VH-VL binders against Glycoprotein 24A (csbA). Designs and how they scored, part 23

Target 1, 102 residues: Glycoprotein 24A (csbA), of Dictyostelium discoideum (Social amoeba) (p16642)
Amino acid sequence: MVDLKITLVNEDGESTISGKGHPLPAPLIFPPIYIFRFTQYQTEGKLWDKNEFQIKSGKIEFDGEEYDIPESKGTWSKDDEENAIDVNLHLFRPPEKFFPKN
Short names: E, the ipSAE of ESMFold2; O, the ipSAE of OpenDDE; V2, 0.75 times the mean of E and O plus 0.25 times the DockQ between their complexes.

## First folded at step 23 (VH-VL; framework fv_burosumab)

Design A1 (from V5 with heavy chain G104A; at its last look DockQ between E and O 0.54; V2 from the best seeds 0.00; counts 0 for: pae O 3.6 > 2)
Fold by OpenDDE, look of step 23:
Structure A1 (fold): chain C 102 residues (1-102), chain A 119 residues (1-119), chain B 106 residues (1-106)
Amino acid sequence: as target 1 above (102 residues)
Amino acid sequence: QVQLVQSGAEVKKPGASVKVSCKASGYTFTRYYMHWVRQAPGQGLEWMGIIDPSGGSTSNAQKFQGRVTMTRDTSTSTVYMELSSLRSEDTAVYYCARQSRYYAAFDIWGQGTMVTVSS
Amino acid sequence: AIQLTQSPSSLSASVGDRVTITCRASQGIDSALVWYQQKPGKAPKLLIYYASRLESGVPSRFSGSGSGTDFTLTISSLQPEDFATYYCQQYYNYFTFGPGTKVDIK
């Protein structure tokens, strides 16, 4: 587990999720899909009031690196068994800096 | 210096498989995507597929799905591309090409591997 | 699938000429367009990325422009070493190459 922060922007403003998180395996398509699981987290913003949302822009801060998020569709769901939350980002175009899957 | 060195020419019969290698040197192997691109004699470039820096994910062109397998060996800084069920139309020069995480351009290419499929 | 076309398929030019090659995408790809140069028997060489950014080490006589569906590669003054085939490539959705444009000596 590593400190992970995701900042997302849409017409309603800026929303964030931060805490202990890590990437999960995602479907093999291009542009890529990002999937992150958080086990300890805090959320801010209006995006989290609904399970699906549109994203205009954003960024991922992970392990000292920053990655851009282009226009995307986002979803989130809770895994009660693991006491975790999963965030899915479906990119509509490739980012300038790809998030590594290592 | 940064370079990609591919394995030698191959001659195969229809129905056989071929495995081409691409050895990287001069840079951090695990930080770059690797692509495979082929070119039939006198024809244009054709993208085949991509493998991520960790080797955990691959994506192929629809034309080659089910027939192409890409793998990475971090210990030897080598990427492999295996093409099965070979046909005469698979005769081509096969290239590996590096892609940075920062932009989706193929900035470094291997020298190419000629694969000839003939009955 | 996104398709790319190039115009012209081939052209003949002289040293010193201004050469323009166009690439058209079947749909909008923003600036996700790359240009390569290839000489016979050699691997392609990266020239332009992000539609207009010049790769390090590439002569300034090469330039790229365009966004959306229409893109252009320009050689301001053709040099002897520039006779080659040029390919555009998109990475907006998967990866595909244009058919190429061959630049020959007049």
Scores: ipSAE 0.025, ipTM 0.740, lowest interface PAE 3.6, mean pLDDT 92
Fold by ESMFold2, look of step 23:
Structure A1 (fold): chain C 102 residues (1-102), chain A 119 residues (1-119), chain B 106 residues (1-106)
Amino acid sequence: as target 1 above (102 residues)
Amino acid sequence: QVQLVQSGAEVKKPGASVKVSCKASGYTFTRYYMHWVRQAPGQGLEWMGIIDPSGGSTSNAQKFQGRVTMTRDTSTSTVYMELSSLRSEDTAVYYCARQSRYYAAFDIWGQGTMVTVSS
Amino acid sequence: AIQLTQSPSSLSASVGDRVTITCRASQGIDSALVWYQQKPGKAPKLLIYYASRLESGVPSRFSGSGSGTDFTLTISSLQPEDFATYYCQQYYNYFTFGPGTKVDIK
């Protein structure tokens, strides 16, 4: 696993999740869905107070590169058995630079 | 050298099926989406569908749902497109095309496979 | 699906001319627009992605502009090798090609 950081901006401000994370397979639809699984993670900001949230913009930092997150809808869920969190982003429009497939 | 090499031309009767192959070389096959695009003689380009070679999942253009099947073989780095219940209007050049790593642009194309459907 | 139209459908031009080709989408597609060049008997070649970004190895006389519904491809000084058909393609919602614009020798 490689360090992964996601920054999301909504009406409550900026929120982040970072940790040991990687992309997961997602349905092959367009605009795409991004799914990320984190372990050993830290969260910051108010966005995580709800399981479902609207996103005005954001970015993914991975392997020294940045990838934009356009307007989207997000959800998250915990996997208590693996001490992991999955973050699902349903993009409303394509990004300029797509997060690469694994 | 990055390239996509397609199978040779085919002549088919209406109602038959055709399976076109597209062999990738010079890059990591499973890290790039692959598309199929066709072009009838003297006409424009028409998107048919996309396959993720790593897991084999696909999405087909609505027009071709039920008639097109895309598969892949990771051991040979090859994508296949099968079109069934052929009609004369399916006469076209069929291209495979690689989607670029970071953009939704098709940066590498196969040479094309002519499929002729005639009585 | 999102429909694309292109104007003109064909044109004749001389070497050295400035050529503009337009692509219009049936709804807003932001900058999710790609341009390809195709010569007879050959596969399409990528020119422009994300509406305005020049693909590596493509001559700088090619440029793209626009966002939303209206896009242009410009060839600042037409060269003999530029006589071809040009297609736009959207990827805002799946994939659709425009009908093409043929650029011929005058």
Scores: ipSAE 0.780, ipTM 0.920, lowest interface PAE 0.9, mean pLDDT 93
ESMFold2 (binder alone), look of step 23: mean pLDDT 94; pTM 0.957

Design A2 (from V5 with heavy chain S59N; at its last look DockQ between E and O 0.06; V2 from the best seeds 0.00; counts 0 for: pae E 10.0 > 2, placed apart)
Fold by ESMFold2, look of step 23:
Structure A2 (fold): chain C 102 residues (1-102), chain A 119 residues (1-119), chain B 106 residues (1-106)
Amino acid sequence: as target 1 above (102 residues)
Amino acid sequence: QVQLVQSGAEVKKPGASVKVSCKASGYTFTRYYMHWVRQAPGQGLEWMGIIDPSGGSTNNAQKFQGRVTMTRDTSTSTVYMELSSLRSEDTAVYYCARQSRYYGAFDIWGQGTMVTVSS
Amino acid sequence: AIQLTQSPSSLSASVGDRVTITCRASQGIDSALVWYQQKPGKAPKLLIYYASRLESGVPSRFSGSGSGTDFTLTISSLQPEDFATYYCQQYYNYFTFGPGTKVDIK
C-alpha cells in the first residue's frame, strides 16, 4: 500500500512519512532540492511538530529502491484543497545516489 | 543506439550569435538532464549549463549568464544552445552531454560542434 | 566556485607502465568526483564516477580512489589505447572540470 516512504533523523530522533506520494518539479539547483507530495499518508516522530526542521540524515524508499538524504533542511506545508502535504528537502551536499528525475 | 547527434560546424563573425542543436535518440529524452560543455582548441573542458528537458528549466554557469540560452523541443527530442555577442575566445568545440540517472557524471556525449569566431 | 587542479599536466610513459594521476579540489567534495578519458578529435568518455566506481565497459586496469580533496586515477598496466588526456570533474556544487593530464607514449 505504501509507495513512498521518507525517513528523517535529527537531534530529536527518527521521524517518518509514508503512503501515497510522488515527486514534484523542483528548482534546478545544486545540491538539489527534492519536493514530494503525499495524498494518503501516515506520519511518526517529533520532526513533523514544526513546519521547518533540520535533518542530519535520512532516506527515501520508492519503487523498491533506496536513496540517501544527506545533511539538509526541510519544510512541510498542507494543501487543504487536495488534502495533501508537500515535503521540501533542501540538501546541503549531494547524496551518494540522486533521487532520479521524474 | 543511445546517442546525441549535433548540428554541423559554424563560422561566425564577432558580435553574432550561434545556435547549436543536439538530437537525442534511443532513450526517454525527458528523464535525463542535459548539459552543454565547451572546449577551446588545445584547452580543457568548460561547463556552460544544464537544462531539464521535461519542463525546459535551465541553470547556466555564472560566466555565461546573459549570453547563453538553452531550450528544447520534446516533440523532436532536441536541445539547443544559443550563445550571443560572440568573441574570438568563444571559438571552441561545443558538446551536449547527458547526465547519468543517479550521479553527476556525463555518460553520453554528442560528437561536438566546432564554432569558429573570426574577423 | 570549486576549483580542481590536476598533476602532472602531462607525462610520458611506456606500454606496461603503472600510471598515476591526481586531482585536487579547493574544498572537500566528498566522493562527488568523476574521471573522463578524451582522445584527440573525440568527445570525452566516462571512466569513473563517485570517485571509485568503474563505468560499465571500462577495463579493470582503470581504478579511482580518494575522497574529500585528494583523488587519484590509476592505470595498472598502460595499453596503447590508453594514450589520451584525462579530466576530473566535480558535482558537489554545480559542475567544474580539472585542467586535464595528457598521457603520451615514450
Scores: ipSAE 0.838, ipTM 0.941, lowest interface PAE 0.6, mean pLDDT 94
Fold by OpenDDE, look of step 23:
Structure A2 (fold): chain C 102 residues (1-102), chain A 119 residues (1-119), chain B 106 residues (1-106)
Amino acid sequence: as target 1 above (102 residues)
Amino acid sequence: QVQLVQSGAEVKKPGASVKVSCKASGYTFTRYYMHWVRQAPGQGLEWMGIIDPSGGSTNNAQKFQGRVTMTRDTSTSTVYMELSSLRSEDTAVYYCARQSRYYGAFDIWGQGTMVTVSS
Amino acid sequence: AIQLTQSPSSLSASVGDRVTITCRASQGIDSALVWYQQKPGKAPKLLIYYASRLESGVPSRFSGSGSGTDFTLTISSLQPEDFATYYCQQYYNYFTFGPGTKVDIK
């Protein structure tokens, strides 16, 4: 588990989630779907007021690397048993830099 | 030097299976998607499928679904493509190709593996 | 599925000629278009990515342009080593190759 930060931007402004996180297995489609699980996380911004939201842009900071997020759809859900939150990003177009999905 | 080295030519009978290997070197293996592309003699390039950097997920072209299996071994930096139920039209050169981390281009290619299917 | 077409299928040219190859997508793919060069018995070689960006080590006589559905590969002055088959490829939605354009010596 590594420090993970996701920054998302939409019409309501900028939102972020950060903490200890890692990618989860996801169906391999193209453009890709990213799934991340966070523990000990913090959220900021209005996006987290909804479980589903539209994304205009964003970035992923993970393990010293940065990855862009293009227009996409986002969802999140909590796993109370694991004290974790899962964030799903469905990209509508190819990103500039592809997240390796470890 | 970044390179992909594939296994040697194969000759198979119809109905058999073939497994081609692609060994990567010179770069961080677990950071790049890998693709398989084939080319029948005198024909164009045909995308077969993709495998993610961890090898945990694959997605194959509709034409090959149920007949192709892609795997990767991080310990040996090797990707495999197995094609089953071979038919004569599967005769082709099979390439592994690394997808660039940027802009989805295939920037490194294996030298190709000729697979001949004949009775 | 996104389909790509290329024009022409083949052409003959002389050393020094300006060569233009067109690739058309069945739908808009923004700039998610790649060009490859392939010589007989060899693997494809990346030339252009993101429609117009030159791959490192590729001669500057190669250039790419276009966006949306229509794309062009241009060789400003054809050299002897440029006789080959050229393929476009989209990565907007999965991956599809064009049928290729063969550039022969006149």
Scores: ipSAE 0.783, ipTM 0.930, lowest interface PAE 0.6, mean pLDDT 95
ESMFold2 (binder alone), look of step 23: mean pLDDT 95; pTM 0.963
ESMFold2, look of step 24: ipSAE 0.007; ipTM 0.635
ESMFold2 (binder alone), look of step 24: mean pLDDT 95; pTM 0.963
OpenDDE, look of step 24: ipSAE 0.029; ipTM 0.716

Design A3 (from V5 with light chain G28D; at its last look DockQ between E and O 0.16; V2 from the best seeds 0.00; counts 0 for: pae E 8.4 > 2, placed apart)
Fold by OpenDDE, look of step 23:
Structure A3 (fold): chain C 102 residues (1-102), chain A 119 residues (1-119), chain B 106 residues (1-106)
Amino acid sequence: as target 1 above (102 residues)
Amino acid sequence: QVQLVQSGAEVKKPGASVKVSCKASGYTFTRYYMHWVRQAPGQGLEWMGIIDPSGGSTSNAQKFQGRVTMTRDTSTSTVYMELSSLRSEDTAVYYCARQSRYYGAFDIWGQGTMVTVSS
Amino acid sequence: AIQLTQSPSSLSASVGDRVTITCRASQDIDSALVWYQQKPGKAPKLLIYYASRLESGVPSRFSGSGSGTDFTLTISSLQPEDFATYYCQQYYNYFTFGPGTKVDIK
């Protein structure tokens, strides 16, 4: 079962992360910062070869809804204790559809 | 019916504090950001701040930083805005407004609360 | 901070008139622009979001257009209930309102 899927596109192509995931609290700023925690996840693509990357576009699929990701900066880090990965998306401009906090 | 109902009018002295409440109904309270916007008599709309759905984070306009506190109570579906160190220029109608789920638009507004600051 | 201006600040029109209100942003805000209508003693009412999308329940005579820095609210045929003050609002970087445009009856 895939609960959360993030697809990101940059000059190197398309990358994805999918699996059990949920949003985490993020600083309340606009344009927003999205933070997601994944467990039992799978990653594909070249973006995950580095901890920081630039994003040209993308989308978030969560709870039957789709949310666009505009130009952004992305980072990820692993939490070994929780066997999880955190993905941070810093949007450079507001998206067409905002991803809800809850 | 989706609605926001605010507390009644307030009259305060300069230097005092005022706390306005905004009770939400008809929708899932914990899914929406809430904003506070004020309007001085005969003037335009002025954004004051935002509180996230959980109430764990707030962000205020620079003009009000250090003087405004926003909170929310999930159990009562109520958002609060407290403004301290009141001055005459704070005389205005204060609105709570729900942010649309998907866009930065305020789709539901409270009826407004008149706050008068006078010596 | 992003500043919004509106033109005109006020106008007089008759029922049936085509009314155009402009909102200008101090910088490019893509389509992150909203329009509200406010009548005396009432809270603002959402009309248009994302620059050109009509809010549910709003009459089709209202329309929004523009992107970047220049935006327009148009009322194709002004109705008696449309006499009010109209505000634009940006959400590109936090939230800011325009100064408003008052539409009076001629």
Scores: ipSAE 0.741, ipTM 0.922, lowest interface PAE 0.7, mean pLDDT 95
Fold by ESMFold2, look of step 23:
Structure A3 (fold): chain C 102 residues (1-102), chain A 119 residues (1-119), chain B 106 residues (1-106)
Amino acid sequence: as target 1 above (102 residues)
Amino acid sequence: QVQLVQSGAEVKKPGASVKVSCKASGYTFTRYYMHWVRQAPGQGLEWMGIIDPSGGSTSNAQKFQGRVTMTRDTSTSTVYMELSSLRSEDTAVYYCARQSRYYGAFDIWGQGTMVTVSS
Amino acid sequence: AIQLTQSPSSLSASVGDRVTITCRASQDIDSALVWYQQKPGKAPKLLIYYASRLESGVPSRFSGSGSGTDFTLTISSLQPEDFATYYCQQYYNYFTFGPGTKVDIK
């Protein structure tokens, strides 16, 4: 696993989650949902106080690549046994930079 | 060989409905999103909506909300688009198009179905 | 909705000419831009995806460039079979097509 960082901006300001993680393969469902699993992480900001959120803008950084998050929505869930979380983002534009060429 | 084959041309009166079929072959039907795009005579391309064939979930362009219904039949690898309350401005060629696996590009297109709405 | 414009709307050129077509988005769309070729009576054909990546089987005389709001399709040496209309399409937020650029061979 490599470094993964997600920055999300909403009305309350900037929130981040950083740590070791990776994108999961995207399920073919609509609206498209992209899942980012973190296994060692730190959070900052108020967005993480709720399990569901709206996003004005943001950024994903993974293994030296960046993806700018447009207006969107998402959720997160925690696995207390593994001390891990999944961040689920509803993105109409696939984050192609994190996946194999077409 | 990857292919999308659409149903034949239709002539309809205003107020009627039309249902166009799009049969996929040569690939795993449930692995790729399918789109509908139309083109009025002498005009550009207009996106209508998207269906995920694995679960049947859809999202339609706002312009067509309430008038377009997309469905699929996984046993025949076929997507359907039904447009209701037809009017003359719905006269167009209707295309189905497969979205590529990882990009929002349409890499395979059906041959198109002409729908004419005439008084 | 993201609007796309294309320039020029139409052009005529000779075989062998370098042809450049532009597409402009009403907002930053990163590299989420696609180019299609359409001949009369036919379905569109994918040329370029992700702004600059050439689709398999497309002649190497086609290329794409740009990011953000300004994008370019270039045909390095126009051939008789390139007579067509060219469309850009964005997929940053939903899906929108440009109005098209008609290329006529003199």
Scores: ipSAE 0.007, ipTM 0.646, lowest interface PAE 8.4, mean pLDDT 87
ESMFold2 (binder alone), look of step 23: mean pLDDT 95; pTM 0.963

Design A4 (from V5 with heavy chain S100T; at its last look DockQ between E and O 0.20; V2 from the best seeds 0.00; counts 0 for: pae E 9.5 > 2, placed apart)
Fold by ESMFold2, look of step 23:
Structure A4 (fold): chain C 102 residues (1-102), chain A 119 residues (1-119), chain B 106 residues (1-106)
Amino acid sequence: as target 1 above (102 residues)
Amino acid sequence: QVQLVQSGAEVKKPGASVKVSCKASGYTFTRYYMHWVRQAPGQGLEWMGIIDPSGGSTSNAQKFQGRVTMTRDTSTSTVYMELSSLRSEDTAVYYCARQTRYYGAFDIWGQGTMVTVSS
Amino acid sequence: AIQLTQSPSSLSASVGDRVTITCRASQGIDSALVWYQQKPGKAPKLLIYYASRLESGVPSRFSGSGSGTDFTLTISSLQPEDFATYYCQQYYNYFTFGPGTKVDIK
């Protein structure tokens, strides 16, 4: 089943990444950058063809919660040791509901 | 069962370097950021830097840029901090500390390593 | 860098007293604030994260409040084991510790 789904819209249309994933804690710098790590994932759309991208709008779905992504910027990178992808989003409004106590 | 065990105390001369180790056990080493924090005798806590053990990337406090190098060995679940060009004001207890998964809080700390720099 | 200050720098109190300690950030840090307790010769111990959330296993007499620039740690009824130094820490932008507040027995 899909635990984490991110939908991003840019000038090339809609792109998605979905699968088994979760938010990562990361060094907090200004502007805020939030990292979402995916394993066992599927991508669609052209946005993922570049390491850096502009975001017109989007949505994050995680653990039954949703967060609407405003106009923003993002990047992605591959973690060689864990065969995972990190999606880094510049979100000035924190997605606080994704951070359960633990 | 989760613990961080650091290498033993060191005495150094000014201008030398020191390398402190921190071995993690009881958890998935590569899924938690690790920090180094020091405390001079009778003084407060001072953040030195952070390492992401999965990829080895680091970010250091500006005060220590150029003098501190952090590395890790995923096969032994160990992080290292090397501080070069030591001065007397570097005399301190050096801690490694694990960051929690979703917040910038440090929930597990090593026992500390005393580094004494004396002429 | 974001600077943190703490007030008071030290205090003396009796068992059973209500103790309050403040931490102020040089700029807004939302709720990205942490409190630690440290006893002599030991590593710090996590008490409170995200300004007000109590770490598992920490007694309920500890509480935290605040957001933005002004934060408070409260011990509702001081116990003998609470005599220690308390540090705040921010993680909004990099990581910075406050200078500490020493709580001594009267």
Scores: ipSAE 0.008, ipTM 0.634, lowest interface PAE 9.5, mean pLDDT 87
Fold by OpenDDE, look of step 23:
Structure A4 (fold): chain C 102 residues (1-102), chain A 119 residues (1-119), chain B 106 residues (1-106)
Amino acid sequence: as target 1 above (102 residues)
Amino acid sequence: QVQLVQSGAEVKKPGASVKVSCKASGYTFTRYYMHWVRQAPGQGLEWMGIIDPSGGSTSNAQKFQGRVTMTRDTSTSTVYMELSSLRSEDTAVYYCARQTRYYGAFDIWGQGTMVTVSS
Amino acid sequence: AIQLTQSPSSLSASVGDRVTITCRASQGIDSALVWYQQKPGKAPKLLIYYASRLESGVPSRFSGSGSGTDFTLTISSLQPEDFATYYCQQYYNYFTFGPGTKVDIK
């Protein structure tokens, strides 16, 4: 796992989650679905008050690279057994730069 | 040198199956999606399907769903495409093509495999 | 499914000519458009990605433009090696190819 930061923007403002995370396998569809698991994390912003939310824009910072997030639907859930949180991003359109599988 | 090398030409009868291989070299195999695209004689390009870097997920064009199976072997850096219930309309050159990491473009192509379906 | 059309289906040109090929999508695809060149008996070659970005190693006489539904591939000065068939391809929603445009020698 490496440092991972996701910044999301909607009508309520900017929200972020950052910490130790990695991508998880996701259904193979286009536009893509991004799934990230965090094991150590901090959250900021109002998006995390809901398990589901709309996204206007955003970005992913992972392993020294940046990836844009277009209009999307987001969800998150905690896995108590793994002491982790999963963030799911369902893109409504393709990003400028795809987040690579590996 | 980055390249994809495909298996040789095939001649099949209607109703049979064909399995084409695509061996990758010169790059990190497990980082790239692979696509299959075919081209009937004198016709345009037709997208068939995609397989993810791990081989755990695939997605096929609606036209080929239920008839196409894509797999990949990490140990040999080889991707396979099997097409079943062959018909004469399946006569075409079949290409494997690597997708770039950040875009939906195919930057590396195999040399193509001619599959002829004849009664 | 997103459909792509190309215009013209074929054209004849001379060396040195400016050649323009258009690709139209059935719906908006932002900049998720790719151009390929294919010569007889050969696999396609990537030319342009993300509508206007030139693939490494591709001559600068090739350029792509457009967004939304209308896209254009331009060859500023046609060279002998440019006689081929050109395809557009979208990756906005899965993947589909245009029907191709054949560029023949006049």
Scores: ipSAE 0.829, ipTM 0.945, lowest interface PAE 0.6, mean pLDDT 96
ESMFold2 (binder alone), look of step 23: mean pLDDT 95; pTM 0.965

